# VH-VL binders against Uroporphyrinogen-III synthase (hemD): the designs that were tried, part 8

Target 1, 246 residues: Uroporphyrinogen-III synthase (hemD), of Chlorobaculum parvum (q59335)
Amino acid sequence: MKTVLVTRPKHQAAPFVRELEQYGLSTVVFPTIEIRPVAGWNVPDLTKFAGIFFTSPNSVQFFLKHLLQTAPDELKNLQQTRVWAVGKTTGQDLEKHGVSIEPLPKIADAVNLMADIDPAEIKGQTFLFVRGSLSLGTIPELIAEFGGTCVELTVYENLPPSLEDTQRVKDMLAEGKLDCLSFTSPSTAKNFFEAIGSKELSDSVQIAAIGTTTSGALEKMGIKVDIIPEYFDGPSFAKAIAEALK

## First folded at step 23 (VH-VL)

Design y1 (from x2 with heavy chain D102E)
Fold by ESMFold2, fold request of step 26:
Structure y1 (fold): chain C 246 residues (1-246), chain A 121 residues (1-121), chain B 108 residues (1-108)
Amino acid sequence: as target 1 above (246 residues)
Amino acid sequence: EVQLVESGGGLVQPGGSLRLSCAASGFTFSRAWMSWVRQAPGKGLEWVANIKQDGDYKYYVDSVKGRFTISRDNAKNSLYLQMNSLRAEDTAVYYCARDFLEWYIGYFDYWGQGTLVTVSS
Amino acid sequence: EIVLTQSPGTLSLSPGERATLSCRAYESVDDDYLAWYQQKPGQAPRLLIYYASYEATGIPDRFSGSGSGTDFTLTISRLEPEDFAVYYCQQYYESPRTFGQGTKVEIK
């Protein structure tokens, strides 16, 4: 059974993995960026905040998972405080847990969000911003500009693949256990080879690029591309790989 | 020359229904994913739904799921959007767009001129 | 869902000037799955840039894209009178696809 490396996060890779498996291929999913929970934080006393800001579904999910596991009584306090959410999905995730969100215009940058808040409600007040390591700092800056204090709580990080996962892929390459590497963008290809630390590949490893732009980027890196589908959608990509590996 | 021509917009009351059509020409329609994208008056763009070349996969933004149905007729080179249980927030110009997937999601390389849907009492 | 915010809301410049339009993401758009569109008054959007920095077929070379992660830029190196339009960014990294709210470029 031949094995295809897939460079997208598992949830994004699922339909592609399913297509490849239907062709009798196995897969290894190795995303170039991972999202991981931050360890070692405690749910703060939510009653001490005039309001709480969330800017992504990830911030909600990591915060609530930890809250429900370690301090479930704080959910009532979250439900009783003012909560702002950037994005419809972020707000919907909160509402599923009984948290009411403040009205949020479709244009959800921090300036427009603050336009719906009376500056007098911010001045002298303390707010919580639940964030990831790469989240934009616009909300804390505007709260400070309006005379408030913003406590920032980082609940997840965006990190390169773990050393263990990276070493596993390197070992599989050295052992001839990966038959095809598939790439869906120029940056995915670049990030993969940076993570592996070598562009040296056995001639037995087939390189699949989703389209001509990605193929061009690989060739510029000195990587010969063996497989490009006729049409650049996921099903056509899976089919081209399966046909080449037969 | 790729052309996408939308029709079927109009005024409808909340809770009502409307069916949008898009006539396609200048490309092999049956080999393209197609999307509807909407733009509320004076606002930005929101993807609504898309459909695979043969119609066997259909995807929707959560706000319209269960109310809107995308469909296509490849023999007529036509894309459709059946809109039920319409709400005021569905008021927008609806664009037919060719969905250039470079994976299972992508960007829109050709757009029609749009058809206005107004949901008002 | 990854929310995109664009700045400035309106950019007023003269022909020949350099325009710099910002698109910021509240969550990282990894591996540069970002597109830019131009929408002229009364017209449908037109694709300019994909993969953050690759020009679509047939666009003038004065348009360029740059950036990664949470911060992306569209640059018009020398503004032409026909470049008066609203510009939108769009991410296609995470479902559902989302657009920024637009930057209106006003000539004069």
Scores: ipSAE 0.494, ipTM 0.806, lowest interface PAE 3.1, mean pLDDT 89
Fold by OpenDDE, fold request of step 26:
Structure y1 (fold): chain C 246 residues (1-246), chain A 121 residues (1-121), chain B 108 residues (1-108)
Amino acid sequence: as target 1 above (246 residues)
Amino acid sequence: EVQLVESGGGLVQPGGSLRLSCAASGFTFSRAWMSWVRQAPGKGLEWVANIKQDGDYKYYVDSVKGRFTISRDNAKNSLYLQMNSLRAEDTAVYYCARDFLEWYIGYFDYWGQGTLVTVSS
Amino acid sequence: EIVLTQSPGTLSLSPGERATLSCRAYESVDDDYLAWYQQKPGQAPRLLIYYASYEATGIPDRFSGSGSGTDFTLTISRLEPEDFAVYYCQQYYESPRTFGQGTKVEIK
């Protein structure tokens, strides 16, 4: 059985993995950028905050996952606290957990969100901003500007592949366990080879690019591309890989 | 030259229905993913739906799920959007766009001039 | 959905000047799955940039894109009269695809 390396995040790789598996291929998922929970934070006493802000679905998911695991009793407090969300999906995800959200702004951004809040509600109050490592600091800045205090809680982060995972892929390559490396963007290709630290590959490994732009980037890197699908979509990409490895 | 021409827009009451059409030319229509993107008056852009070449895959923004249906007729080089149970918030210029996928999602490399849908009592 | 916010809301410049437009994401767009569009009054959007920094076919060299993660920039090196328009960024990293609210580049 042939094995394909999928350089997408796990959640995004799933449909593609299924496509590949339908063709009898094995897969190894190796995201070049990983979204991971931040370790070591504790759910604060949510009753101490006048309100809580979420600006991404990931912030909701990682926060609530940890909350339910470590402080399930705080869910009730969350449900009783004023909660603001930036984005429809963020709001919907909160509502799925029984969290009532304040009305979403017509324009989905932090500035407009804050513009809809009475400054008197911010002044002298303390708020919680649940965020990722790369989240924008607009909410805390505006809260401060309005005379409030914002506590920031980072619950997830975006990281390159771990050394362990990278070594695993290196080992697999060295052992001839990977038959195809699949890339879906120029940045994915770049990040992959940066992580691996080498562009030297066995001739037995086929390189697959989802499209001509990605292929061009790989070629510019000195990597020969063997597989480009007829259409630059997941299903077609899987089909092309399967046909090439047949 | 790639051309996309929308039609079917107009004034409709809330709860009403409209069917939008898009006539494509200048490229092999049957080889392209297609999308509908809308723009409320004076507002930004919102992706609505897209469809695979053979129609086997269809995706929608959540706000239109169950109400809108995207379809295509490759023999006629046409894209359609059946809109049912229309709401005031559906008021917008609806653009037909060629969907250049780079994975399961993509960008829009060609757009029509749009057709205006107004939902009002 | 990934929310994109563009700044400034309006950029007033003269022909010949450099324009710098910002697109910031509330969640990381990790694989440079970001596009830029130009929309003139009464017209459909036109694709300018894809993969954050790749120019679409037929786009003048004065347009360039840069950035990654949560911070992206569209630069017009030297504004031409025809460049005064609204510019939108769009992510296609995660479904649903989302657009920024736009930046209007107007003549000073």
Scores: ipSAE 0.798, ipTM 0.913, lowest interface PAE 0.7, mean pLDDT 95
Fold by OpenDDE, look of step 23:
Structure y1 (fold): chain C 246 residues (1-246), chain A 121 residues (1-121), chain B 108 residues (1-108)
Amino acid sequence: as target 1 above (246 residues)
Amino acid sequence: EVQLVESGGGLVQPGGSLRLSCAASGFTFSRAWMSWVRQAPGKGLEWVANIKQDGDYKYYVDSVKGRFTISRDNAKNSLYLQMNSLRAEDTAVYYCARDFLEWYIGYFDYWGQGTLVTVSS
Amino acid sequence: EIVLTQSPGTLSLSPGERATLSCRAYESVDDDYLAWYQQKPGQAPRLLIYYASYEATGIPDRFSGSGSGTDFTLTISRLEPEDFAVYYCQQYYESPRTFGQGTKVEIK
């Protein structure tokens, strides 16, 4: 059985992995950018906050996951606290956990969200901002501007591949366990080879690019592209890889 | 030259139905993913739905799921959007767009001029 | 969904000046899956940039895109009269695809 490396985040790679598997291919998912939970944080006493802000589905997911694992009793407190969400999906995800959210702003951004809050409700109050490592600081800034205090809680981060995962891929390459490397963007290609630290590949490894833009990027890197699909989409890409590896 | 021409827009009452059409020319329609994108008056852009070349895959924004159906007829180079149970918030110019995918989702490289859908009592 | 915020809301400039438009994401848009569009009044959007920095076919060299992660920028090096329009950023990293609220570039 042939093995294909998928350079997408795990949650984003699932549809493509399924497509590849339909052709009898094995897959190894190796995200060039990985979303990881932040370790070591404790769920604070949520009753101490006048409100809580979420600005992404990931913030909800990682926060609640950890909450349910380490402080399940705080869920009730969360459900009783004023909660603001940026974005419909973020709000919906919160509601799935029984969390009532404040009305979403007409325009889904932090500025407009804050604009809907009475400054008098912010002054002298403490808020919690559940965020990712790359989240914008708009909400904390605005809270501070209005005389409030914002506690920021980073619950997830976007990171390059771990050394462990990188080494695993290197080992697989060295052992001839990978038959195809698949790339879905110029950045995935760039990030992959930066992580691996080498552009030297066995001739037995085929390089697959989802489109001509990605292919062009690889070629500029000195990497020969072997597979480009007829149509630049996931299903077609999987098909092209499968046909090439027969 | 790539051309996309929408039709079927108009005034409809809440709860009503409308079917939009998009006629494509200037490219091999059957090779392209297609999308509908809408824009409420004076507002921004919102992706609504897209469909794979062969129609096997259809995706929708959550707010229209169960109400809207995207379809296509490659023989007629046509894209459709059946809109049922229309709401006031569905009022918008609806654009037909060629969906350039380099994954399962992508960007829109060509757009029609749009057709206006007004949902009002 | 990934929420995109564009700034400023309105940019008033004169022909010949440099325009810098910002698109910020509340979640990282990885793999540079970001596009920019231009929309003139009464017209459909037109693709300018894809993959954050790649110019679409037929787009003048004065348009350029940059950035990664949560911060993206569209630059018009030297504004032409025809460049006064609304500009939208759009991410296609995660479904549903989302647009920024737009930046209006108007003549001063």
Scores: ipSAE 0.553, ipTM 0.838, lowest interface PAE 1.2, mean pLDDT 93
Fold by OpenDDE, fold request of step 26:
Structure y1 (fold): chain C 246 residues (1-246), chain A 121 residues (1-121), chain B 108 residues (1-108)
Amino acid sequence: as target 1 above (246 residues)
Amino acid sequence: EVQLVESGGGLVQPGGSLRLSCAASGFTFSRAWMSWVRQAPGKGLEWVANIKQDGDYKYYVDSVKGRFTISRDNAKNSLYLQMNSLRAEDTAVYYCARDFLEWYIGYFDYWGQGTLVTVSS
Amino acid sequence: EIVLTQSPGTLSLSPGERATLSCRAYESVDDDYLAWYQQKPGQAPRLLIYYASYEATGIPDRFSGSGSGTDFTLTISRLEPEDFAVYYCQQYYESPRTFGQGTKVEIK
């Protein structure tokens, strides 16, 4: 059985992995950018906050996952606290957990969200901002501007592959366990080879690019591309890889 | 030259139905993913729906699910959007766009001039 | 969905000046799956940039895109009279695809 490396996050790679598997291919998912939970944080006493802000679905997911694992009793407190969400999906995800959210603004951004809050409710109050490592600081800035205090809780990060995962891929390459490396963007190609630290590959490894832009990027890096699909979509890409590995 | 021409827009009452059409030329229509993107008057852009070359895959924005149906006729180089149970918030210029995918979703490299749909009592 | 916010809302400049437009995401747009569009009054949007920094065919060199993660920038090095329009960013990293609210570049 041939093995294909997929350079997408697990949740993003799932449909493509399924396509590849339908062709009898094995897959190794190796995201060049991983969304990881932040370790070592404790769920604070949510009753101490006048309100809680979520600005992304990931913030909701990682926060609640950890909450349910480590402090399930705080869920009730969350459900009793005023909660603001940026984005429809963020709000919906909160509601799925029984969390009532404040009305979403017509324009989905932090500025408009804050504009709907009475400044008198902010002044002298402490709020919690559940965020990712790259989250925008608009809400904390506005809270501070209106005389409030914002506690920021980072619950997830966007990081390059771990050294351990990278070493696993290196070992697989060295052992001839990978038959194809698939890339879906110029950045995935760049990030992959940066992580691996070498552009030297066995002739037995085929390089697959989803499109000509990605292929061009690889070639500029000195990497020969072996597989480009007829159509630059997931299913076609899987098909092209499968055909090449037969 | 790639050309996309929308038609079928007009005034309709809330709860009504409308069918939009898009005539494509200047490229092999049957080889392209296609999308509908709408723009409310004086507002930004919102992706509405897209469809695979052979029609096997159709995707919709949540707000139109169950109400809108995207379809295509490759023999006629045509894209369609059947809109049922129309609401005031559906009022917009609807653009037909060629969907250039680099994964399962992508960007829009060509657009029509759009057709105006007004939902009002 | 990933919410995109563009700034400033309106940018008033003169021909020949440099324009810098910001597109910020409330969630990281990884793998540079970001596009920029230009829309003139009464016209359809026109693709300018894809993969955050790649110029579409036929786009003048004065247009350039940069950035990654949550911060993206469209730069017009020297504004031409025909460049005064509304500009939109769009992410295609995650479904549904979403657009920024737009930045209007107007003549001072």
Scores: ipSAE 0.777, ipTM 0.909, lowest interface PAE 0.7, mean pLDDT 94

